# VHH binders against Rho GTPase-activating protein gacA (gacA), part 31

Target 1, 338 residues: Rho GTPase-activating protein gacA (gacA), of Dictyostelium discoideum (Social amoeba) (q54y72)
Amino acid sequence: MGSSSSKSSSSVTVASSIDYKAKPTIDELGTSNYSGGLEVSKNLLDFNLGEKPCPLKSVVQDQFTISNSSKTKLKFHFEPLQPKEFQLSFSPTSGSLDKGKSKTIKVKLMVNQKINTNHKVVLRVEGGASHFLTVKIRCETGVFGVDPNTLEHVEDEGFRVPYILALMKRSLIDNGGLQQEGIFRLAGEQTEIKRLKEAMNRNDFTSSTDINTVASLIKIWYRELPTPILNSIPTEKIFYSTDIDECVQSAKNLPEPQKSLLDWLMHLLLMVSSFSDVNKMTAQNLAIVVAPNLYDVSSSNPMEGLVLSQKCVQFLHNVLSHKVAVHKRESVAYEVLS
Key: E = the ipSAE of ESMFold2; O = the ipSAE of OpenDDE; V2 = 0.75 times the mean of E and O plus 0.25 times the DockQ between their complexes.

## First folded at step 20 (VHH; framework vhh_7z1x_3)

Design y4 (from x6 with F110Y; at its last look DockQ between E and O 0.33; V2 from the best seeds 0.00; counts 0 for: pae E 4.5 > 2)
Fold by OpenDDE, look of step 20:
Order: sequence, then C-alpha cells, then structure tokens
Structure y4 (fold): chain B 338 residues (1-338), chain A 123 residues (1-123)
Amino acid sequence: as target 1 above (338 residues)
Amino acid sequence: QVQLVETGGGLVQPGGSLRLSCTASGFTFSSYWMNWVRQAPGKGLEWLSSISGSGGSTYYADSVKGRFTISRDNAKNTLYLQMNSLQPDDTAVYFCARGETRSSGWFYYYDYWGQGTQVTVSS
C-alpha cells in the first residue's frame, strides 16, 4: 500500500493585481515621444554645474531652445511648480511659437535646502503631447545621486559596480539579510537611513547590522541615480512586457553602466528569492518592492502613473523570473553530475 | 521615525465584515498616497486599493471592488479598509503601504510598509 505523497505543487499564483485589458495604450497615456511638433533641444537641466554641488540660496541659470516643426502655430506653457525645497522659474512661462520658429527658454533655480533630486517639469503644448524635462539638483557630493561612472568600481561576483553597492550587499548578506522576512519590503528607520547615507557619502561606511536600512539604501541608491536604469529602455518595451524573452532581451540591450547595474541587482534579488520559503520574498514580491526605484514614471494622471508603474513591475518580474528559472536548471544539472 | 501600524485583523466567518486601521506617524500623512496590499499564504503580494492624500481619489483591484472601501482620516493620521462580504480567499496578511506623489506629476511608489495584520476567514 504505497502512500503516494501528493507533492502539493504550491502554484505561486501570480496575483495579477491589475487587469490591463481595459487600460489605455501608451499613445493614449501620452507617453509617446510625439510632441505635436514641438522639439526641445535638451530635456535635462543641470544648470551647467556638472559634478559641482548646487549652491544654496543662490540663483543658478540654464537655458534650452524649443522649436516648432509643425505646420501650425503652437501654444505652450510650463506647469507651475511649488516645491518647498527650491524655486524654479521659466522665462517665458508661456507663449506661442510660429511654424518653423524657435524660442530660447531661460531657467532659474534657487535651492533653499540641501537636496539631491531629479525633478520633473511638464511642458504643455495646446493640442499636442506634453514634454517632460528633468531638473537635476545635486547639493550634496557623495556616492548617491551622482553619475555612477564617477565612482570607484570593483568587481563583485563577476559584475563591475560601484564599490558602495558591493559594500551594502556584503553588509546585507553578512548580517543575515537573505533570510530576513520581508527584506526590501520593510524599510529602515528614517534617521538611520539618513545617518548611514551621510556616512556613505563621506566614504565612512563599512557595515551595518540594520539590514532593512541597508536594503532600503540599495533601493534609494538606484532611485537617486541621475537617470533611473530602466528609463534607458524604450517605454513601449516596458509597457508591452508580456513576453519574458522580450524583457530579457531588452535588459541585455541596456548600455553600460545600466546593464551591469541591473545585472548586479538581479543577481542579488536572485539570491534573496532563493530563500523565499523563509524570507517570504518571491521574485514577484521583490519586483513589486524594487521596480519603482528603477524607473521614473512621469504622468499628470495618477491612473496612468499606476499603470506604467505596474508595467515596470511586470517587466522586472519577467527578467527576474527568467534568471530564477535558469538558476534552477543549472542547480539541478550540477546535482545530477555530482 | 516613519511608522505604520495595522490593526483590526482577526477571525471572521464567511460573509462577515472587518474594518482594518493603519495608524501613521513620523510624516505629514495628508501629503502621501496610501495603499492596502495583502499576502495570502503561499501567494505573492496583491495590491488592493489606493487613496490620494486628500482622499479625493480612490482606486480598487477588481478582486475587491464593490466589497472593500478605502478611506482615511487625516486628522487622526489613520487609513481604513472596510471589508464586507469576506470570503475564505480573503485570508491573508494585510499591509498598509505609503506611496508618493511628485509635485510635477504622479509616481506610484511604496517606500514604507507596516508589519501587517492577519485576517482569517473561516467557518
């Protein structure tokens, strides 16, 4: 009487949290690069500071040119911004541009408090698509919010990455982070995050036992990049992330350093997911908590933003799922050969 | 220190109702989108509902639409989830999570999570 142990295959039901069948297309979301005939000479405003910190309580200036390549006169305006941390002005704030004409826009920035941020500005075109400009503000030097290429790099398990990432990973692993329930979901304490971030910026970090804070700082590091790594992927590729192979190919086609940064992160998340029975962080759960830090979704419509954010989660989930599958196959192969 | 604390979970019979609460501290509560997410045993995280800082906008997953209602009291720094017509499939740990709205746009992001509250629906 052979007791057939029915291995209950715990089908990880990928709870699709959002039905996208009734959702608008990318074009309907206005995320296409179709500007309705308005061209912008640059979409990143750094106020000619380069790697220099933005001075506080001082006015810095930048400029860019808008051109009308359409057949008709265009009207444009910048949406008003009222942040607490800084003042930003565009001159002119609004106007019209005749066919074939160009206009220089002057930009003034005054930062009131020390921040590192990529602030999105919306340029509206009447009857056309909106443009998004990125305002780069870096008031603090360090390892966060800077060009990764300016940082010291090391080889970490076959990946060339900034030394600070390797240190954080090591700290996370050494302190049991891989087996920690809710790792990357549970945030560190805000004051500790700030303290460690400052220490890292001063190159005065070695290790921390606060694994949730370290995990949070990894997410923050990616979020504060001048350009989030997944924004290097065409938006349509992110939006239509239904096919795993397409997602994997898109990830492989990333330029450096984005490719290495993503690969390194995927490897870390693979390691974490391998302990999902203990830490409760499956590939899907990790994608949910990590993906928003890798992509900057700019939308004036919260629902549109939500949809795009979920597409980013799906994209990352597909990439990570593929890596998990490959790793499992390889592991089984080694067991059979041993 | 940012803190989110979920309460109101427990055992309920099928068809019953529960009201979950999430008390927020350490930040300007009204400035942030808030969310409910759950995790059933052996399943992944499932988004359920979101509410804007002012409470003027709400969103629901299809799985809970018509049964669950998200609300907030900004004076009390509290997020709520009214759950009606509960079914065994609603058994899960329920989390509140803070989102973010950017000044020149909207960004859906979870940066802080509570520890969760257990909801068990059983006869």
Scores: ipSAE 0.570, ipTM 0.841, lowest interface PAE 1.0, mean pLDDT 84
Fold by ESMFold2, look of step 20:
Structure y4 (fold): chain B 338 residues (1-338), chain A 123 residues (1-123)
Amino acid sequence: as target 1 above (338 residues)
Amino acid sequence: QVQLVETGGGLVQPGGSLRLSCTASGFTFSSYWMNWVRQAPGKGLEWLSSISGSGGSTYYADSVKGRFTISRDNAKNTLYLQMNSLQPDDTAVYFCARGETRSSGWFYYYDYWGQGTQVTVSS
């Protein structure tokens, strides 16, 4: 086991070392001990509903193809699923594929309770890398996973954003979030994240003393947008720009509501970074943990996904660093909502 | 509850070795890419190494390639970083981070981090 560098290898050390003028190639990803595996034709299962709500107690169907691109026969299975809120089945649930063969997997979903979730399913391959599939379930509009234009908006520090974001920021700050070591890096408990997210979707959230859960939910809110806010920027500007002014201009050219959503978030991260002596979260640290929530690109290679995410980090770091520099010039310190 | 707990940090002399461990709980460990990231005093986060769920694929930052080795024991839900030829500029807090992909494709990011373990390289 080991790794080796490709010709003219790029350093995969903090996204700032990535060459923004070149797209990743197989050589830039280096070598691995990956023995090949199944290819999937898609890994998002939305049951062809688009923005329509998932019907309750009715079966909806989707399908995808798995193909054996390896040099050997492969065995696969889907990890068992035992949810209370919905029933999900794959046909076949397991099997084998000879070299070069393909198989259609049929998927059935029946949701028993109103829920909005992106459920992860693991496709196991014998001796190879697991594949993650996402089952998108939307039975209610809620505040997560919906078009932001459908939400109630408020003015928060000069930014017009959905009310739920303002509530989360107020909760975060009122409970000492700006001084919390590792804020946005440390995650909340998964059970508490799910509980508060459900409360927010029911309009039952006011505050939580759990700083890391609230910070996690701010990131999740952006991550679950139907269209991530940076996807409206041309790929070249996101992945291949080394010019900080160009990155800033691309961010300014975003249409609403993406521009206001980005500006609001950058202001929050600016405030967090102004306490970096205490919380240890510099602009660079915040870009690393936040940027991947703001952009989504299809990739069939986990290592390529890592490289692409690091380039997105550099883009956001450039935008945030500019805001930090402007803020220092203006000599302001900000405290958000009492 | 997803939890990542780093151990094995401490004080070591230049040229020395140290093995870090990260014990994972609350998720199917073998299904996730795992990562080591460090933060030197007054510096930003620096990605060091990544390993696939099965352990079959590994990646290293140029700054540690040849000196550090990432590995995992899926039966023990533990991630390791073997660190050799340590120098004073390796002094940092070392974090374990779980990798995740986005819903529409493979877009790798870190969704859970440990609290970190301090490594100090000094005479």
Scores: ipSAE 0.202, ipTM 0.657, lowest interface PAE 4.5, mean pLDDT 80
ESMFold2 (binder alone), look of step 20: mean pLDDT 85; pTM 0.869

Design y5 (from x6 with G99A; at its last look DockQ between E and O 0.38; V2 from the best seeds 0.00; counts 0 for: pae E 4.1 > 2)
Fold by ESMFold2, look of step 20:
Structure y5 (fold): chain B 338 residues (1-338), chain A 123 residues (1-123)
Amino acid sequence: as target 1 above (338 residues)
Amino acid sequence: QVQLVETGGGLVQPGGSLRLSCTASGFTFSSYWMNWVRQAPGKGLEWLSSISGSGGSTYYADSVKGRFTISRDNAKNTLYLQMNSLQPDDTAVYFCARAETRSSGWFYYFDYWGQGTQVTVSS
């Protein structure tokens, strides 16, 4: 009557919630589950691919395969759990799979209202362990006030930065921002800042002719970071350094992503300052209007806060002035060679 | 919607006086610290003075302390700078600026600036 045998699987994980059916392992990040002979080609169905969030009231699609590596025919079905926020369907919803065979499962999603969620789907297997799949739905992604490591990054002039920053810079440059008098000093209208910020959070921004609103939103993006980029530098190096080389070295020693975020911004400000004969924004002026967006500290009283913000301005001015000086030396060397 | 408009600049002889005004609109003026900042020819911006929303606290840069007086009239949404004992190195464009605090403390930044008014002091 047969001898005892052991089964093995590719991986087993412990459930992290109070969900029943904990004996089948769950993988919230889409890694391998204990299969019991049925394998899935992916555990994550991501409907926030590309540049736009999952659309409302429109059908979007994905697919994956299931494979039967066991010695027996397996029957499967997807549990019919349908939240009110979206409709999710699998084709086929159920069926059987002979030993050694594979089947493609087509997935259709229609979202009825804005939601950002990781929805868990259960694939039941008769005679085997259930599988969990994660359906990631992002109908709106915020780009302000979030950890920058969670955002899509691109290469922009040799810097890896969140894509929204590259879009804002392109918008400024394409609309004559480098030649705009008072850029970064003159603010956009409060209502337009709010409107455009909301559009950026909806992934509904490519460009705007409103230079001052976009420049304001670059500053706001840095100001609203959960951890301002200069806060990784010891406070005394921000506030009490009188040595330009020490300030430059402190900036170079920033960890990623803070270093790339600062370097990208300094390059943009360098470009702006190179047109200061037209736009009237010197390195000093830019440091004054930008630096307080890059640092935040609790102060004992309003006057101490004002003094500390001025020290932060001095720090950034030192870093920016050094970059301006280096750029001018390199530009002169190029002209001599040409 | 937010507007800051400076007036009262002009030509004055050394030792003279001027009073600058900054008319604010589009926001609750009394809720904000207000500032005067200047830019002399060929130089960067120099902070001069700050005043609290109520007017109860005032602060001055050493370069103008004792000569300049910041004040405000919240009923008229107007910020003032009384400048006495003016010297040629006070020649600059003078801006008013609104201060905003960061969410974690009193760390300040200037979010709105006026267009500026020219003050010229010639001996």
Scores: ipSAE 0.245, ipTM 0.671, lowest interface PAE 4.1, mean pLDDT 80
Fold by OpenDDE, look of step 20:
Parts: sequence; structure tokens; C-alpha cells
Structure y5 (fold): chain B 338 residues (1-338), chain A 123 residues (1-123)
Amino acid sequence: as target 1 above (338 residues)
Amino acid sequence: QVQLVETGGGLVQPGGSLRLSCTASGFTFSSYWMNWVRQAPGKGLEWLSSISGSGGSTYYADSVKGRFTISRDNAKNTLYLQMNSLQPDDTAVYFCARAETRSSGWFYYFDYWGQGTQVTVSS
């Protein structure tokens, strides 16, 4: 009588089907700036390097102060992050802070490989809102992952943008990128992406016939910004705005340089979408493949991350759709007048 | 070089079944979330399903839940989509896509796509 040990496959009942139609509350997403009474003296950690490259395999240090402005004792902890590219430590990693008290947090960074990134760190407060800190790591100078304001700008079709964006756009257009099926959806080859990225960082880029690589690099450039451009829009407006006009207004209210950067990108995507019969990249398809590069939302739940991504896509789709509609009207009007 | 190649598409009758495969190369397959996305004629891209690197977690769109099953064989660097009870509305090009997340949390974006495989459901 062999006891068939029924391995109860613990069906990890992955939690409740995130209703994609449900407006997640900001509180549920942990993105509420409700500091729960914890104040942070700075949200950006640059390790006092300024514009100097971060040294490799060396420890650099930074510090900031947390203060409890609440009526009660607060408990806090930093979520452990162990990327392969660098080591980051907080001291203390966790603790408590009495009412009206402050504590200095020491931060140590050791970069193991050459990278440019803005890493987000989550400071959790028990019973309160999470705080996000940005760790700026710049191991090399270049045109990627840097403050756009530090770059050489040009006027490209009425938009003031970094010269490298204008070059990439021109390269894309000149090499038939607007008519290329799956443009911005299909990725370039990784080796070529790396090679061209390095060339761009050295100001050695002029043009490339690999249009998928160039399109990828445009997305990468936006993704590697110290602050993604859509993060300048209040989270509530991105996630709760379903109306096209609201989305358009939010986009219009962006500060510079984010406004110009978004407008330039929207114009490029408008051009691409105008050839959707050939390239199969409609405004919706372009929003799906581009929007995730323009916004950064941290979630501990993969499904929440997916939902947030979809909200970003919807937002960008609405903005782009409006531009397409306006452009069509203008084109028709021109034809009637001509 | 990162490559994703979809296979297994074809013509199938309503109520029929089809199994799609996506062969991955040029990266550590088991380290990445993989996804299926489709595009029907005249429609936009539609996300269908996701699977974690280990295969321990799976997610489905409501449109395919209960009919489609995503799986993976990491030893073969292959992603699968078992499609049952196919309907004419399932006619589309089906893509596999690799997902990436930003640091310090989950934010889904697809960085690499296959060329797609055509699935046609018709009597």
C-alpha cells in the first residue's frame, strides 16, 4: 500500500486579478507622497561627485538626514537592492526615529562596472508612505544618462533639443526609418547599440544605416535620463486621467526641458504613425513600445508594475492621438485651401 | 545578439488548438520575464500573457484566460503558448517579447520582440 504522497502543488494563488479598469489608489501603489511624517533632506544622492565620473571599484560616500515630523515614533528600513553592477549600503539600514528627532544616514557606493544610471532606492516607513531616493551613478561622460541641460542643444523643427536627438532623428529618417515595418518595436543588435552609444558619447556619431539600432537608442536615451520626462507629471494625472484633453493639458504643463523633449518625441512619433499603412506602427502601437521608456514607477508587485505601464501607455496614446487628429485636420484644411 | 524567433503559427478551425514556440538566443533566458503579445488585423498590440524567469509566476489577459497557457523550458531557451478553443477573433500575428524592469521595483517594458507568427482561425 504505497502512500502516494500527493505533492500538494501549492498553487501560489497569485493575488487578485488586478482589474485593469480599476483606478488604483495612489495609497495602494505606495506612491503617495504622504511622508507619514518622515522628511528627507535630499532625494538625490550624487556622492558629491558633481560632474566627475564615479570611480570604479572604489567606495564613495554620501549622507542625508531623515527627520520625524509626525506625532509618533516612526520605524524605517531601506529595501535591500543588490544589483550586479554596483554595491549600495545604507547605515543604518533600519531603525526608529522618535518624534521631532533626526538621524543621519550614511550611504556607501562601490561601482563594479562602468555604468551610467539613476537607481531608485526605497525607504519604507512603517505605517507611512515610502520615500524614493535617486542614486546617480555616472562612470563616464557622454550624452546618455546626463542632465539634458548640460548637452549642446539645437533647434529641430521648432523644438529645442539636445543635438544627439536631432542627429538620431535625421539618421532614422534619411535611412528610411519612417517606412520601416516595426520601427521602434524591433530592437537593434546589442553589440551595435553599444558601439553606437559609445560613439555618441564620444561625439563621433554622424549617421547609421541600422535604423532599428538608432530607434532603440532614442528609446534608451529617454529611458536613461536622470528623471524620466513623464515623472514630472503628477502621478495622479497619469493614472487617473482617461480624458484626452486632460492628458494633453498635463503634457502642455510640463516644465522645461521635459516639455520640449516630449513635444519633439511626439512629433517624431507623429511622423512615424503617418506611415502606419506601411510600417504597421499606429499611434497605439508606438505608445505601447515607447511609453515605458518615459516613466519610472517602482512597485513591489509585478502585476502592479504592468498596470502602471499600461496607464503610461494610455496617457501617451491619448497625447499622440490628439496630435494625429490635429495634424489630419490641418492637412485637410490645407488641401481645401490649395 | 539577442534573438527571438516565433514558430507554430498556421491555419486552424474554430475550436481547434495550436501551440506556439519562441526560441530565444543571445541572453540568459531564465533571467528574464517573457511575454506573448498579438496584433489582430486593423487593431493595436494586445498583451496576452507573461511568465517569470523561473516559470513560477504566470499572468493572463482576461481575453485569453482559461484558454491559453504560457510555459517555458529554460533548458531549451524556449517559450510556449498553448492555445485552446481558438476563435476567429484570435486571428492575429503573435509576438514573443522579452520584458525588463527598472531598478528598485517592477516597471514592465518590452525591450526585444520577435518577428511574429501568423495565426489564422477560420472555418
Scores: ipSAE 0.111, ipTM 0.614, lowest interface PAE 3.7, mean pLDDT 83
ESMFold2 (binder alone), look of step 20: mean pLDDT 87; pTM 0.889

Design y6 (from x6 with E100D T101V; at its last look DockQ between E and O 0.32; V2 from the best seeds 0.00; counts 0 for: pae E 9.1 > 2)
Fold by ESMFold2, look of step 20:
Structure y6 (fold): chain B 338 residues (1-338), chain A 123 residues (1-123)
Amino acid sequence: as target 1 above (338 residues)
Amino acid sequence: QVQLVETGGGLVQPGGSLRLSCTASGFTFSSYWMNWVRQAPGKGLEWLSSISGSGGSTYYADSVKGRFTISRDNAKNTLYLQMNSLQPDDTAVYFCARGDVRSSGWFYYFDYWGQGTQVTVSS
């Protein structure tokens, strides 16, 4: 019953190794290079079914409006969906919009099994930029997809975090995860991810030798938070994140529990990066594969979403690099005094 | 079992071309965004290109736009990267990565990666 997702940007560096646009503005994104395009009234469809029994096999509904601000007739359709865990339909599924016209899209969701997920839907627009919609579904209890403050907490190396995170970290370390080549980049098998996630939700997990599955589940845990960590930082601070000190300060200003959750995660990634000679996961590599789990983009412009995704990677890399640099200086000072 | 297998790497002269393939199995290929990512020696991961499940939407990093072309054949469960005008700084391991369009699509979250194929551009 589990869900998995992938989010990464190819580059977190700002310097001369720029392989992705680092400073686009809204006017420089795909829509700014046309006389207009198709606009959506919202790109987040939030189906929070969480605090009541999940209404399985019952239809819930939402709607949004699409508008054609371009100079040409636009044709649209929603890319087909094939998930087994829920049925999602759009009415109309396809059609055309003359210039200057709008249309209401009705959305129906029926959940077939309990699930917490952020599902992406692609609205393809012929003659314009495609759009992404997020369908947020919360219909499960346990340790995933719930308010972290409702979970049992423990002290883990000075950080106060949900017990399930401490268990997953212990499992990784005890089974050689810090030395695993490609840790956090390589995913576990989807069937095993689902099996272990279900066990964790039943409070039936202590350890697993499947390093990549446990690493995947740490990322999934953050991804499925009701409010992803970086969404609690003002978008301006993320979008313009070129100053390491500002990024570090923004991270320190996070409210609890987001601050403790981020600090714990940064410490885990610091430990992983300390073994980068073996596992090949530098701070930059880790930021690329982990940061996308820490935010959820809501934008009617897909290029704006790509830019924000890159900036979130850069933000996390700045915070992580600061932690690495501090750790190295403190380690050298200690050894000199010995 | 989800599997991604890259092929088509090798040694080429500067200015040459290569076509990479990634064969996918164990999932509904057409439901997922697919991506190419590379890692040059001593460098971090660099996203290169993305393609939607239908193949109708493509995106490129500025470093490869105009030189590289992403495509897919959903009937063959195969992702392609045509690389033209290769230069020594294109030397890297190239990875095929699955984006999960059903849950996160355009965040470029990659839940499954191939083992990579080496591309070396050298005289």
Scores: ipSAE 0.011, ipTM 0.555, lowest interface PAE 9.1, mean pLDDT 79
Fold by OpenDDE, look of step 20:
Structure y6 (fold): chain B 338 residues (1-338), chain A 123 residues (1-123)
Amino acid sequence: as target 1 above (338 residues)
Amino acid sequence: QVQLVETGGGLVQPGGSLRLSCTASGFTFSSYWMNWVRQAPGKGLEWLSSISGSGGSTYYADSVKGRFTISRDNAKNTLYLQMNSLQPDDTAVYFCARGDVRSSGWFYYFDYWGQGTQVTVSS
């Protein structure tokens, strides 16, 4: 009488709470061929500073040209910006441009406090497509907001990454960050973030017990990169890649250093997700909270921007889910062989 | 310091109503889209609703449309979620989340989260 032990395969139903398929497609949003007819000579404003830090409480200037290639007169305006960290002005702030005409826009920036950021400015065209400009502000040297290739690199668990990432990861793990409920979702304290960021920029950081702050700083580091790492992937690939294998292949095709930076991050998130029963951070939850730091959404259509944002989350989720699945298989195989 | 603090959670019977509040500090509240997100036991994060900085635009997930209402009082730096016709499936931790300004309008990105408030719908 052989007792057939029915191995109840607990199918971990990864309940994807987000139905990405129910979202409108770009095609449904209508390719408003409204190219608005406004052309911009440059999309990046760096105020001709090059590698020099932006001076504080001083006015720096830049300029670009807008041209009307449409058949009609266009009206344009810059959306008002009210950041606390800096003052930005466009001259003119609004106006009209006749057919075939061009206008030089003067830009003034005054930074009030040390900040490294890529700030997005919206140029609205009446009845046409909006344009996005990036304002590059680099007020300090250090390990944040700089070309990662200029930083000291180490080998961290098979990945070549900036030393500061390895330090933050180590600090996070050593202080129980993997089991912390809401890790990477919960923000660190802002004063502590600032303090540690400054210490890191001075190469004075070793460790911190504030794991939420450290996790926040990891996200901030990726966000403050000169170019977000996933923007190296063609937008079409992010948008249309619904299959896990396609997403994984796109991730594998990233150039260096973006590839190593993504792989390292995915490994860390894999570790975090392995404790999802305790920390409540599944692969999907991690994708939701981390993806905004890896991809800059720029679209003339707000709905398109929304869709792209969601597709980016889906993309990251797919890549991470694949890693989780592979890791589980390997772990089971090891247990069977041991 | 950016802070989001959710309140108003609790136990409610099926068919009942509850109003959640989120008090914001450390930033210009009216300049940001605000959002409600929930996490049910054993499930992932679910977006519920968004409201523009001015309050002029609101969006809802299909799961809560017609039952939940998002609003804000910019003078009080407070976000609200009126929840009506609550069902057991609405049992979750509810989070207030700030929208990322880089998306220039409607977006799915959130940069700051509250600690959450527990809502339990049970007989």
Scores: ipSAE 0.032, ipTM 0.568, lowest interface PAE 4.7, mean pLDDT 83
ESMFold2 (binder alone), look of step 20: mean pLDDT 87; pTM 0.889

## First folded at step 21 (VHH; framework vhh_7z1x_3)

Design n1 (from y3 with T101I; at its last look DockQ between E and O 0.30; V2 from the best seeds 0.00; counts 0 for: pae E 3.6 > 2)
Fold by ESMFold2, look of step 21:
Structure n1 (fold): chain B 338 residues (1-338), chain A 123 residues (1-123)
Amino acid sequence: as target 1 above (338 residues)
Amino acid sequence: QVQLVETGGGLVQPGGSLRLSCTASGFTFSSYWMNWVRQAPGKGLEWLSSISGSGGSTYYADSVKGRFTISRDNAKNTLYLQMNSLQPDDTAVYFCARGEIRSSGWFYYFEYWGQGTQVTVSS
């Protein structure tokens, strides 16, 4: 038959059942405890380090309190963590909590490798809703994975942005990046990405002829931000708006520095799309490869995750298409006056 | 060094069939979801199909469901797309792409792409 030997029942049912207009089932209401069951005193574990880098191979500690506001005894456990880059433990790892009672959870972290990440932990609750906890890990110093407000800013074509972005853009353009077929779609080599990223973190970067590696690092810079720039937009506006004017207004209403970071990036993508006859990267193509770096949301289902990613792509495409339309109108006005 | 190379494109008549291959290197192939994406002339990129690392789960866009079959051979590090009942609207450059996820779960994106293979359906 036209099917290969790997046919499965999940292949035809899941795709046909997805309603791209429907609200996502992810934690869009901002809490996992709508039943009035288990409460957590905080959902971010930063180990009281503030802006200081996490020491390698040393234990740091944090704690939080869980409270049972339901009418019944609740059982809880933390799902096991298996990352190689760090060791994380909770004490107690599991247990019960009587009606009206609270319990302190002690947390220990030891990081074995330099990383900057926000790691998600699941607290499972029998009889209540599960909770997601964020473990903030910051072991690398430099320009990646840090709060943009801690970086030196420069003026670049009317935008105040971290100097490293301006350097990467200059490198990209000076080495013919705007004419590079597949720019932002084709990735750099993993070893070169690591080498240049480390050089940038040491303030040892000025330029590179490796166009795809520099383009990858621009995307990585946005992807590794402690808070992705579009996460400041209400989930409903990202996933449910199909109107271009609403998307543009949402982008315009972003707080600084997110607004300047987005506007700078959109201007770069406008320049790239102006050469799409050569580089093959239309506004739509650029939105597809760039948007997932600007927003992050948890989904437990691969197809839900793909749908939500596509909604984020639509949002960014709407913003970028508006800029393309404005640019065309300005270009027509110039030609008429010439 | 992640590398994806598509082959098997060409010219076919409407109603014909083609099988595309994508040879992967530089990573543990069986650990990643793999995808087919195409770009028709004058159009944007269109996701077509995804397959899990083991090959046990497959997903298709409505535009190709029932006509296209994604498969993989993990022993050969090769991804396949069997395309049947081809129509002129299927004319495009076809890319394979490695599936990536954000740290928060299944917020799915494609970082590593092949150079693409041209498929032309014309009489």
Scores: ipSAE 0.299, ipTM 0.693, lowest interface PAE 3.6, mean pLDDT 81
Fold by OpenDDE, look of step 21:
Structure n1 (fold): chain B 338 residues (1-338), chain A 123 residues (1-123)
Amino acid sequence: as target 1 above (338 residues)
Amino acid sequence: QVQLVETGGGLVQPGGSLRLSCTASGFTFSSYWMNWVRQAPGKGLEWLSSISGSGGSTYYADSVKGRFTISRDNAKNTLYLQMNSLQPDDTAVYFCARGEIRSSGWFYYFEYWGQGTQVTVSS
């Protein structure tokens, strides 16, 4: 009577991979004459005078060039800006550009109040694709948008990270953030985000019951880093790495402090994903909402930008999935031994 | 405050049609790319479609191409998803999400989401 040990093949439900095959493929995008007609020489206007904060109540100037690569005359205008904290002007504010011609745009910034911000500027082109410029302003020392090496670090569950990250994590956990449906997906209230961000910059943050705001601030912190952490990985590795092991190896090869920052974040996301039955945030969902805050790629094509963001999501998903798998194995092993 | 509110979900028979709406407030609607994302039971989030601020450019996932149509009315601050030829596999919570762009160029992330609307396709 041979006891046929039915090997229960635990079908590892392969989490439905985001169909990253959404057309257009990058190969198809390369052929698309997305002749956005207008080319911009730079999309980042950094008004930081090196390592010095942007001066207050002083005019700082920059310039960039726009070029018409289209077959027709283009009309352009900058959308009006009404910031309270600073004055920003473009000269000319509007105009036309003939085929094959270029024009220099002068930029003037005067900051009225101490602020750290990446302000978005929209350059509209009639009949063409709009361009987005970023104005980077750093007027104060804080915990956001600064070199992480300049911040006070603590050891948080084996990871050396800025103290503010540890505080935000603690606040999120203590207020039930791990079980909150849609955590990291749902945005906090903008006013509260601003308020807490300012408090944090003043080292006056302890805790908040608004867990979505805290989660948003974690994403914002990573997004506002001078250099996104995944930009330390070659673009080719982000784009072409489909294998989980390759992604994991790339993550392991990050320099400090990027490695510690990523590892800490992955651990937090692992914790969140462990409650996915309740919070509905699987490793994939978390990758979708978090990964784009860790990477930055310049593209003039909206669809290319989308594809690139998806590749970044895939990369982070692979890294996080591996951590989840390892954690599950360890947990099972502990139960069997226990 | 940025708000996105999805409506129009419900029960529909296979082969049926449904039109979803997303009402936006708290921002200049026409300045942002808008997106539809869904989550089926036991599955992850799935991107479905995107539309430019002006509505001039639209993109679709292969899973919904030819069946779904994204559109917008900027005067009403409303995003739409016309869904035709619905199948049981289209059963999901459907989310509206605002597209965000990074500083260096086109790089999408979704910072603002609605609460979602349930779509159930069943006989």
Scores: ipSAE 0.356, ipTM 0.727, lowest interface PAE 1.7, mean pLDDT 85
ESMFold2 (binder alone), look of step 21: mean pLDDT 84; pTM 0.847

